# Designs tried in a protein design chat: VH-VL binders against b7kms5. Part 113

Target 1, 80 residues: b7kms5
Amino acid sequence: DTFETVRNTIRIESEVDESLRQLCHEERITKETWLEAAYLYLCEKPEELAQVIQLAQERLSQRKAIADYKRAKTMQERFL
Below, E stands for the ipSAE of ESMFold2; O stands for the ipSAE of OpenDDE; V2 stands for 0.75 times the mean of E and O plus 0.25 times the DockQ between their complexes.

## First folded at step 5 (VH-VL)

Design ya16 (framework fv_maftivimab; at its last look DockQ between E and O 0.28; V2 from the best seeds 0.00; counts 0 for: pae E 12.8 > 2)
Fold by OpenDDE, look of step 6:
Structure ya16 (fold): chain C 80 residues (1-80), chain A 121 residues (1-121), chain B 106 residues (1-106)
Amino acid sequence: as target 1 above (80 residues)
Amino acid sequence: EVQLVESGGGLVQPGGSLRLSCAASGFTFDDYAMNWVRQAPGKGLEWVSTISWDSGSTYYADSVKGRFTISRDNSKNTLYLQMNSLRAEDTAVYYCAKDIFRYGSWTLDYWGQGTMVTVSS
Amino acid sequence: DIQMTQSPSSLSASVGDRVTITCRASQSISDYLNWYQQKPGKAPKLLIYAASSLQSGVPSRFSGSGSGTDFTLTISSLQPEDFATYYCQQSDSTYTFGQGTRLEIK
């Protein structure tokens, strides 16, 4: 069988990426297939999916906060 | 689909005031920061202002700071730009642009068609 | 402030040509660089984000590369609809745009 793939660029937090990379190496899988498998698994687990979504939202909020802080800092520095 | 529709542009004298609006649809408005970017006739793009999703933070270019005020009404899915003490150099097409956070930083992924502001005596 | 300088300011090319536009930042911006396309009388359109990531719906003939201070936008094979003005934009510290590159038909 053949399937079509879509190229994606992702940025993973360094510690998480390292841990995930190690896991993938040990299990002889790729981060790509890990992500696919994890998503498909969660699609069948609505409660677990909800938990993952919540966690993802929290992590996104943290990233946004950091980026916003950087914006604010940049603007403040303009007037120093 | 994402839609951004600017309005409020027009002719105004130097020293005058004008308020622009941007009506947003096709996405969860209050999840995203919004921006104004302007373009003088025949010139390049210039970032003007950014407002966070909850209006908690606002940012301005030095060229407009103290004169322009960005705001939003999330209940109306509308972005505003209050422009006071207008100058000839403020003449431009004003675009509203959606701000998306991806891969550690911000990007303007959708733009309105713009509204023309002309400051002239 | 971070200044963005594009090169060239204008460029003439033919359909099918490989076109490269460069953008230089006054200081390192990592890969927080976006590319936009604008046609006359139209709103800008996002092409590339994070220096090399292709925005959804953008043809694969567009590509971006670079990090730090030097960036490039490449159109592998120019199409008629690609004649437009292109802008780079840093998003490391608020937003600043390059002056634009006008790509005209030869």
Scores: ipSAE 0.344, ipTM 0.855, lowest interface PAE 1.4, mean pLDDT 93
Fold by ESMFold2-Fast, scan of step 5:
Structure ya16 (fold): chain C 80 residues (1-80), chain A 121 residues (1-121), chain B 106 residues (1-106)
Amino acid sequence: as target 1 above (80 residues)
Amino acid sequence: EVQLVESGGGLVQPGGSLRLSCAASGFTFDDYAMNWVRQAPGKGLEWVSTISWDSGSTYYADSVKGRFTISRDNSKNTLYLQMNSLRAEDTAVYYCAKDIFRYGSWTLDYWGQGTMVTVSS
Amino acid sequence: DIQMTQSPSSLSASVGDRVTITCRASQSISDYLNWYQQKPGKAPKLLIYAASSLQSGVPSRFSGSGSGTDFTLTISSLQPEDFATYYCQQSDSTYTFGQGTRLEIK
């Protein structure tokens, strides 16, 4: 192996994963290489990068609200 | 970074009492539920008790209900287990474990070193 | 309430081997399944959460799969430090651990 890589476990929404998986299959690329290419491309486009970061922050906030609700709800339910 | 340190274990006679403590550091203690999990010598893991982040809810394994009491002092970052009416089958290493909620699932992500409780004549 | 059964109870393997451990729940638990590693004289360490998510800092040779009632932990290329006891745990209703699988050097 001629290059150094790192393995990460990433959890994304099922709908997004299915769409990305289909794209990768059709274009004959991998999710790993798509992620690398997307990040590198956006690093050269400051205004587009800023828009992506804003979307990411919005999605994170939404996930946190849902997680907080589920946490409170499941705390008692799992011990019934 | 995250550390859980148990203390209070020892030798006790059947019918006796013992109080375990778990000192937590390296995380915001009052944001997380906490657990006690035990392991008898040479045996597997058994969940004992859970307390919510605010002490509003406590839960117990059927084998310890009415005898054990879990509590916490968030001002001291400390978890407790008061064990009464101890039986020989309560002999085990008792672990303190931090409970984290991630992606809709509960997981024990950090554990203390454990403290040995021996109930014997 | 929910019973967890691991298979096998023990196995012997050599460094470099691919090792598979299975866990079965008495009822569907979706993906609310965690895997822990315990070395002799030490506390358990979280390896996998939510059936397939690798805990930060855990080597990539560990992987988890499954949903519902049947779950698998795989070690793709066994290392000397991997000889330990492995436990599955359901978190859907209270907490129940499997009986453990002891992985021993062949």
Scores: ipSAE 0.195, ipTM 0.733, lowest interface PAE 3.6, mean pLDDT 91
Fold by ESMFold2, look of step 6:
Structure ya16 (fold): chain C 80 residues (1-80), chain A 121 residues (1-121), chain B 106 residues (1-106)
Amino acid sequence: as target 1 above (80 residues)
Amino acid sequence: EVQLVESGGGLVQPGGSLRLSCAASGFTFDDYAMNWVRQAPGKGLEWVSTISWDSGSTYYADSVKGRFTISRDNSKNTLYLQMNSLRAEDTAVYYCAKDIFRYGSWTLDYWGQGTMVTVSS
Amino acid sequence: DIQMTQSPSSLSASVGDRVTITCRASQSISDYLNWYQQKPGKAPKLLIYAASSLQSGVPSRFSGSGSGTDFTLTISSLQPEDFATYYCQQSDSTYTFGQGTRLEIK
C-alpha cells in the first residue's frame, strides 16, 4: 500500500478547537482530513502558505510569552 | 542533540570581573528561558540567574544581585553571565542550563559541562 | 526563599537494594519539584520532573512521589551506575536545591 499514516497528538487552543470541531462536525469530516486537505491546498498557493506560516509563528511566540509571563508573575510576587 | 558549552572561566582576584559564555546548539535557542547554576567545590548546587527567551525578564539569586548580569544574543545562540565585584565565595563551577515549561512548572532539562571560576589572591 | 532539606545527607547501599531519599520544602510547593543525578566531575542530569514524572531515557527503577512539602525519590533495585549524588529542586518561584544526598556502594 501507498497510504501510510503516522499517529500524532496535537494541542490546540480551546477557542480554536471548539470552532474547528463544529466545522468538522457540520461538514462530516475529521480534524486529520481537514489538516491534510488544508496543507495540500496551500502547497499549491505559496503566497497564502507564507501568510499561514507567519500567523503560526505569531501564535507560537504568544504561547511562549504566556509561559514566560506565568514565571515572571510568580517571581514578582516573591520579591514585592 | 542538545549541546550547551560553557567557556570563559579562570582564575581571578577578588574584586575582579569575568564574563562567561554558553554556546547552544541542537534546539531553537530563542524558544527557551536559560539559567546559570553554580556549584562550589565539594558543595551542592545553587541557582544563580534566569533570563526569559526574549530577555524581557531577568532574575537573580540574592547572593549575586547587583554584581552579576545575565544576557543573551539569540542571533548567536549564546547565553552570557557578566560577573563583577567577584568574591571568594563565588568560586564554583558554573553551569548553563536550558529551561522548559512542562505540566505547569519549570524544569532544567539539559545542562552544560560547566566552566570553573576561581576567585583567590 | 523556599528552603529544601534532603535526608539523608549520605547513604551506603548495595547493588540490588531499594533506596529512598526524602526532600522537604519549607512551604508548600504543590508538585513543582525536580530530581537530578550528578556523578563526580559531571554535570547534573534530570531524572524526575513535576514530582513524579520520569524524564525520557531514565530507567523505570527511578520513581518520585509527594506533593506539598514532602517528596521522595525511590530507586527500586540499585545498579552499579546509580552511585551518585542526588539533588531535589523546587521550581515554584525561582530555583532552590536541596543540599544533596551522596549514595555510595557498601
Scores: ipSAE 0.000, ipTM 0.626, lowest interface PAE 12.8, mean pLDDT 86
ESMFold2 (binder alone), look of step 6: mean pLDDT 93; pTM 0.947

Design ya17 (framework fv_maftivimab)
Fold by ESMFold2-Fast, scan of step 5:
Structure ya17 (fold): chain C 80 residues (1-80), chain A 121 residues (1-121), chain B 106 residues (1-106)
Amino acid sequence: as target 1 above (80 residues)
Amino acid sequence: EVQLVESGGGLVQPGGSLRLSCAASGFTFDDYAMNWVRQAPGKGLEWVSTISWDSGSTYYADSVKGRFTISRDNSKNTLYLQMNSLRAEDTAVYYCAKDIFRYGSWTLDYWGQGTMVTVSS
Amino acid sequence: DIQMTQSPSSLSASVGDRVTITCRASQSISDYLNWYQQKPGKAPKLLIYAASSLQSGVPSRFSGSGSGTDFTLTISSLQPEDFATYYCQQSYSDYTFGQGTRLEIK
């Protein structure tokens, strides 16, 4: 028997990816197993899960602001 | 479910004005940039204008710059396009389209049914 | 700025066929390419974003590939509901649509 898995392509901030890669290297784990473990752990801790969701919402809002800035910059370059 | 409903199209004489509206529902309107895209009868798609989520940035195709004004009212979940100095070549179906930022790229993920603008004597 | 050219402009095919539509950008756009489907009298519908990512709810027979300047939309087994006009669109430095490819019954 083997575990059933799915392959995902995820784009995350380069600083976060760098930090996570270093953690995985130092602890001798994979990004896949860290993600699984983090999610499972948080599902057992409602208070902490709520805090993570709030951080996720904040980061999503920040990404939208950055995306709007990048679009503005690209459009300005086209029309100047 | 996401819905975008355009209105305000009609017949107008060259040099005239029209104001289009797009009523949005089913998503958090003030989180997303919005677009107007047009299609002349029997022709392809042409991007017209974009407005950022907070109205802080607006962009226009060269063909409409100085004549059209895009705006939005986030409290009413409504997008607008004020069209002035209309020309025969502005005749088209005008679509409202929701913009989404995914994987570092902008994509028009949902579209309204369109409203027909005819500029003719 | 960036020109998008689709090939062919029209294509005739039969149900069950594998259909390929190509899109070329006048300069490199990385993977910032979207594909839309438009049926007569209807609004366009997003099929593929970021060159190869399938939009939720779109049948798996649709797939996209490519990067840089050359992109392909493939329908692995054409269904009756797939007869439509298909548009590519770059989002790298603005929005530019290809001229469209009309897929017709053979």
Scores: ipSAE 0.000, ipTM 0.638, lowest interface PAE 13.6, mean pLDDT 86

Design ya18 (framework fv_maftivimab)
Fold by ESMFold2-Fast, scan of step 5:
Structure ya18 (fold): chain C 80 residues (1-80), chain A 121 residues (1-121), chain B 106 residues (1-106)
Amino acid sequence: as target 1 above (80 residues)
Amino acid sequence: EVQLVESGGGLVQPGGSLRLSCAASGFTFDDYDMNWVRQAPGKGLEWVSTISWDSGSTYYADSVKGRFTISRDNSKNTLYLQMNSLRAEDTAVYYCAKDIFRYGSWTLDYWGQGTMVTVSS
Amino acid sequence: DIQMTQSPSSLSASVGDRVTITCRASQSISDYLNWYQQKPGKAPKLLIYAASSLQSGVPSRFSGSGSGTDFTLTISSLQPEDFATYYCQQSYSTYTFGQGTRLEIK
């Protein structure tokens, strides 16, 4: 058996990334293995998975609102 | 599924006019800025015009300013490009493209199939 | 106008190869760079936005990197469906596209 991996690019909030990097440093693990472990753990916990999905939906809505605000603010300056 | 369908292209003489349409479906049309991008035969892509979601702002490439007018009808989910005083160098496939602001960047995330405009005498 | 220059203009490669295409802006554009794929007779398709973010539905073999003036698009293991023309585009000030890189079968 050989493990086959996929290469993904993801963008997360800088404050969250800093916190996650610190956790990985202290525990001597990598962000990729933490992400895999977290997802696998939550898949075994349906009620907790539902809570995480709700938080993700709320964070996505917040990002969209901020992006729309920034776009409106810089719209005039972008086209000159 | 997001779909953009252009129409209205054709053969026109120099100095003539054409009106292009782009029918949008699969997303909330009035939440997004829309663009026209063109591509001359065998050449690269050139941005032509942008209109804001509310029609409050319109922007044009210098090469078309004063000759082309971008507009939209949000009640019909349709984008338009009125092209006047057409020149041979306006010959191109014209694409309709949806604009989105994500991760601090503007991106043309979906494109129509394009409609061919040929300006020839 | 911000000029975008791609290198190379044409590239020949074999299925399974790692392919790199570069794009240079005439001035700093931060990470306001997008990559598109265009197959003959078809509309462009978004691959990468904000220099390094993969568009939903795009295979993970595609990746982007860079900031400022120098950017790269990498295909880690070329597939038959990847033979196409690739365009970079800046969205920092209006929109300007590179001239395109044609990826051809060796």
Scores: ipSAE 0.007, ipTM 0.654, lowest interface PAE 8.7, mean pLDDT 87

Design ya19 (framework fv_maftivimab)
Fold by ESMFold2-Fast, scan of step 5:
Structure ya19 (fold): chain C 80 residues (1-80), chain A 121 residues (1-121), chain B 106 residues (1-106)
Amino acid sequence: as target 1 above (80 residues)
Amino acid sequence: EVQLVESGGGLVQPGGSLRLSCAASGFTFDDYYMNWVRQAPGKGLEWVSTISWDSGSTYYADSVKGRFTISRDNSKNTLYLQMNSLRAEDTAVYYCAKDIFRYGSWTLDYWGQGTMVTVSS
Amino acid sequence: DIQMTQSPSSLSASVGDRVTITCRASQSISDYLNWYQQKPGKAPKLLIYAASSLQSGVPSRFSGSGSGTDFTLTISSLQPEDFATYYCQQSYSTYTFGQGTRLEIK
């Protein structure tokens, strides 16, 4: 084949997955090709890439806060 | 490059105390949970303690509760383990380990070289 | 505590062999399982997280699979540097390690 690929496992929010799934169905593309295209497009637009990175940092921070709460609750249940 | 360097290990008598330190570099220390994990000579790995990024939460293995205290100084990028009332069974190499949250799960992604604690007469 | 049991406790193999190590949890832990490699006198090194995700920089010959209670680490073609002790670890509730599997040269 003309492309070498790697297999990745990605966890995303359910609502985001649903929205992306609908978009891919309507446009007749796959999640894999959408991810590749989005990254390549953003690499050509530094200011837009910076905005996306900022959003990613905010979402990561929110996930950390939720994970911290869940982890604390699980540990407390274990060690109460 | 992420680096964790432990220090403070040594020979101590039963009932004694020892303080371990772990100097962290190469990552934003105050964003991550940190852990102590130990390994007795010829034995497997045993989780000892975990501290949250802000020191708001600490967790301990049942075998060390009431005797060990985990703490951190984010301004110095340093993790500590205060060990009191040491017993022969606490003899082990003590590792400092960084926690990371990825794919909805917690993982110890980087470890220090370890420091040896020997509790003997 | 959640108990982690590895099998076998030790395994002898030759360079080029396909090696399989298994790990069983005493209760369901979903995919909250990690695999570590430890060489004599060295700290453990993360190989696989979330049961099947390969850590950056780890050779592709390592793979993990499983969910719930049964998990497997596979080395598709053993290399000289792979002789080490391997540990599984659950991260579902605190941390518990398996007893380790010692991979030795045949």
Scores: ipSAE 0.014, ipTM 0.706, lowest interface PAE 7.5, mean pLDDT 88

Design ya2 (framework fv_maftivimab)
Fold by ESMFold2-Fast, scan of step 5:
Structure ya2 (fold): chain C 80 residues (1-80), chain A 121 residues (1-121), chain B 106 residues (1-106)
Amino acid sequence: as target 1 above (80 residues)
Amino acid sequence: EVQLVESGGGLVQPGGSLRLSCAASGFTFDDYAMNWVRQAPGKGLEWVSDISWDSGSTYYADSVKGRFTISRDNSKNTLYLQMNSLRAEDTAVYYCAKDIFRYGSWTLDYWGQGTMVTVSS
Amino acid sequence: DIQMTQSPSSLSASVGDRVTITCRASQSISDYLNWYQQKPGKAPKLLIYAASSLQSGVPSRFSGSGSGTDFTLTISSLQPEDFATYYCQQSYSTYTFGQGTRLEIK
């Protein structure tokens, strides 16, 4: 009765997921509660929130480049 | 060329089980996440499940959680969907799809032909 | 869960027409929107990803636009092979498809 929740399926980089999964296991928390806590904390810190948004924008651009590179490399090695 | 070929569909009684397979070729299977998407007769597309490239992460639609299990065998380039406790509402064509992140979006860039699952008395 | 609503549900058009299909998200999804084409008895085919990026091999008459909650797919000059059902799909929070727009001969 305390909380009403929604389900999300989020896909993140494997390296980040491994690190976050390890952190959650060590601290006995879940990925969803970590995400909630991180967002709520940053909402109280406007300047830190802005930095996180900038990092997110940079990571989004990098993920595009990495995905394209990995796919091109895979095709080159397997299908030439 | 990328090819995805689903198999294992058929007619099953309510409460029964089926295992679907998706045979992949034309790309390095173990570098990409894979998805199952279904389409009931006369209805739209509904996402069912996804699995990471290394099987380390799996996710399910709420409608199938606890009944369906997604898995993959990278040595055989094959994706699976184990469907248990089937209901009439699970009647659909089941597609497997390759999942890629490009230009700011997760995208199902290649799809198989689908396999029909009919759950009926 | 993010709900996706397409308009219209069905549309009749003639070869050569400019056709616009719209898609609305129940909340902001930035540009995490894809468009797919499905012909009867066939699997869906990717047309557009990231709201406006054209998939390789897709004819240039197809284009997408929009951001946030409102998105459009445009076919600048309809060809006979374009009669199909079109689906939008958000990838911002899991995956949700619109109900589809059936494009048929007038």
Scores: ipSAE 0.000, ipTM 0.598, lowest interface PAE 16.4, mean pLDDT 84

Design ya20 (framework fv_maftivimab)
Fold by ESMFold2-Fast, scan of step 5:
Structure ya20 (fold): chain C 80 residues (1-80), chain A 121 residues (1-121), chain B 106 residues (1-106)
Amino acid sequence: as target 1 above (80 residues)
Amino acid sequence: EVQLVESGGGLVQPGGSLRLSCAASGFTFDDYAMNWVRQAPGKGLEWVSTISWDSGSTYYADSVKGRFTISRDNSKNTLYLQMNSLRAEDTAVYYCAKDIWRYGSWTLDYWGQGTMVTVSS
Amino acid sequence: DIQMTQSPSSLSASVGDRVTITCRASQSISDYLNWYQQKPGKAPKLLIYAASSLQSGVPSRFSGSGSGTDFTLTISSLQPEDFATYYCQQSYSTYTFGQGTRLEIK
């Protein structure tokens, strides 16, 4: 009768969230249904899925670089 | 599980040298800064030295600067402290401690059992 | 050089007591304050980081509060395993430990 659902907390970049929120409002859908639809659609398109995974890897690498920079900066500053 | 095991302590004469080692396991050693912290018998804790994850930066307490050298071998997951020109006031248990940056804060989240260094004639 | 002063240097208490230990920094350190527990003959163990965050696996009877220069560690209902020496430590500029507070059986 119903889909079993799981509640997950995710953190995304504010500009991406703002854009996605606007899209969902204009199209009258929710973020959770958009996420489900996007994933299911990409699972049927292996070449597009690979491109999305590459973008995700690039974004993750960027986030790690920023975190590492801040970590190194605070390390230096505490010994001044 | 995280484990830090110190070795190399012992009895040494004033002016002598010792090298301490700390063998690390249970975490990705090259991702973390490492520390030496000492404790004289019946006294409190005193930070001695810190080394960054890549050995690019080393820091020392004023009391040991110029006499002690911290180093690490990331291929062996081992931290070292070379202690030269030892003085009676260097007598202490020396602890190896893992440094973690967690949500904007630095803390020593895991410590070894310590190795005793006694500087005496 | 940031100095850390703990109060009291020692105290005696009974199981079930509420125990409060304070730590004062010589200058503002924001919330860059950690608390450690050390039992006789053992290495220190992290209890609290960032002034008020409880380390995983540490009982909820331990709590920390404060910011700036004045900090407090509280044990709400003392247990037999809590008799130990407690140290505060600032991580704002290098590392400096307080002198320690020895918690003893009354």
Scores: ipSAE 0.016, ipTM 0.673, lowest interface PAE 6.3, mean pLDDT 89

Design ya21 (framework fv_maftivimab)
Fold by ESMFold2-Fast, scan of step 5:
Structure ya21 (fold): chain C 80 residues (1-80), chain A 121 residues (1-121), chain B 106 residues (1-106)
Amino acid sequence: as target 1 above (80 residues)
Amino acid sequence: EVQLVESGGGLVQPGGSLRLSCAASGFTFDDYAMNWVRQAPGKGLEWVSTISWDSGSTYYADSVKGRFTISRDNSKNTLYLQMNSLRAEDTAVYYCAKDIYRYGSWTLDYWGQGTMVTVSS
Amino acid sequence: DIQMTQSPSSLSASVGDRVTITCRASQSISDYLNWYQQKPGKAPKLLIYAASSLQSGVPSRFSGSGSGTDFTLTISSLQPEDFATYYCQQSYSTYTFGQGTRLEIK
């Protein structure tokens, strides 16, 4: 066994997924290997890693606002 | 990290009252709905009550409607359950649980350690 | 309200076994189904949400599948720490838990 791997299911924005799929197709790599390479590369660059974390926090905040809106609607339906 | 700590459990006689508290830390408390879930000794889990992030909506299991009141104090990051007219059937460990809407799914993602409520002579 | 029925109520298994636990809803709940693990004397821990999504920090040997009324939790290679009680829970209308499945050492 060369590598021990884990299977993950993640949900990302469709536009981001489309762009990433196109990149992977053009470069002949997979989403899995791109994710691994990107993380490993950023771990060696603390200034860039910090900026990526900031972007991730901003995107999470935006998704939270959307989720809160959907939460209010669905919670009302659930407790009818 | 997310932490929920329940307190206020104990022994109470049938017909009595008890107030449970849940102290929350490690997340923005007033952004999330909160839940109480109970488990009778040797039995399964039973959802008891839910309160919205702003206290604007409260929901109860049919078994506790009219007897239990859920409330929260967002300034203190604390959830409460006021239990009145207690019955032997209310004997259980009471868990505080954080509600989350995540990618189209409602779930209880973090739980406290629980506090034991015993309703007996 | 929506009833949740788990099968089996208990099972015995050995380390390394593939274990399957089933959950059935009394009506369609789409994918509003969660799985929790509870060890004796401890609070439940979220394993899987939205029928098939693995919670962060949960080992990949756990997987969930199903939609509508029939759902399955699978442990691909049972480990000693996996002996526990497992609960399914619908979140489609209020919250209802299954009765639990006790996973015991054979």
Scores: ipSAE 0.013, ipTM 0.647, lowest interface PAE 8.4, mean pLDDT 87

Design ya22 (framework fv_maftivimab)
Fold by ESMFold2-Fast, scan of step 5:
Structure ya22 (fold): chain C 80 residues (1-80), chain A 121 residues (1-121), chain B 106 residues (1-106)
Amino acid sequence: as target 1 above (80 residues)
Amino acid sequence: EVQLVESGGGLVQPGGSLRLSCAASGFTFDDYAMNWVRQAPGKGLEWVSTISWDSGSTYYADSVKGRFTISRDNSKNTLYLQMNSLRAEDTAVYYCAKDIFRYGSYTLDYWGQGTMVTVSS
Amino acid sequence: DIQMTQSPSSLSASVGDRVTITCRASQSISDYLNWYQQKPGKAPKLLIYAASSLQSGVPSRFSGSGSGTDFTLTISSLQPEDFATYYCQQSYSTYTFGQGTRLEIK
């Protein structure tokens, strides 16, 4: 009978983190409990869950493109 | 699991040519730059060449410029090193190494077992 | 052309010892410094990247520190499997390896 937790290290965009931190401060909750609540809520709303998954896929594609561009620029500068 | 397997090494006479191959598995080959690094018997490591993930850019150590050509075939997950005008000082174990970009820096995160190239008459 | 110099070129140590290896760059390379371990007859293995980041699967007794021109690799409590040659490598401009430090059993 206890809350059993796991520790995760999650990297999110700084602007999103800043906005989420402000929300959590104003509402007196933690980022961890927000994440748990959001997931549980969406699991009961399949139409909305599908929209969130699509947004996540779009954001993942954007991150890959940015990482690829930054990698190419750094590599070019290293060999100049 | 990531695996890199080199082949094509052997004994060759000065002025001769060899082509090395590196077969890659366990990762998305065309997402990463690839490298050749060599080590002469009893000596340290020396970077030889780098090729970008799309073959758009190639880079060489001054000691091999004009003699060695790096290339890759992403459809076969294979890296190559064409070595021409070989000299005794090119005698070394040649390693294939995977490049990765992390925290603004490049590093060689996985290496093959190496293939021995001996240049002797 | 950036030169990398390791110190010492060789050292002898006993199991349980704290071992420190130093690497110096001929110019500032920020934190673009990697450390590799090589055992006789084997390929090198990545230990540390970006000066201080531990590669997945590498024991926590290994640590790296430094920035600019001076870097160190530390093994907090030497184990039998740690006797090997260690190489630093800069990735700031192309790639240059140090000459290696051979760690030998005392």
Scores: ipSAE 0.006, ipTM 0.650, lowest interface PAE 9.8, mean pLDDT 87

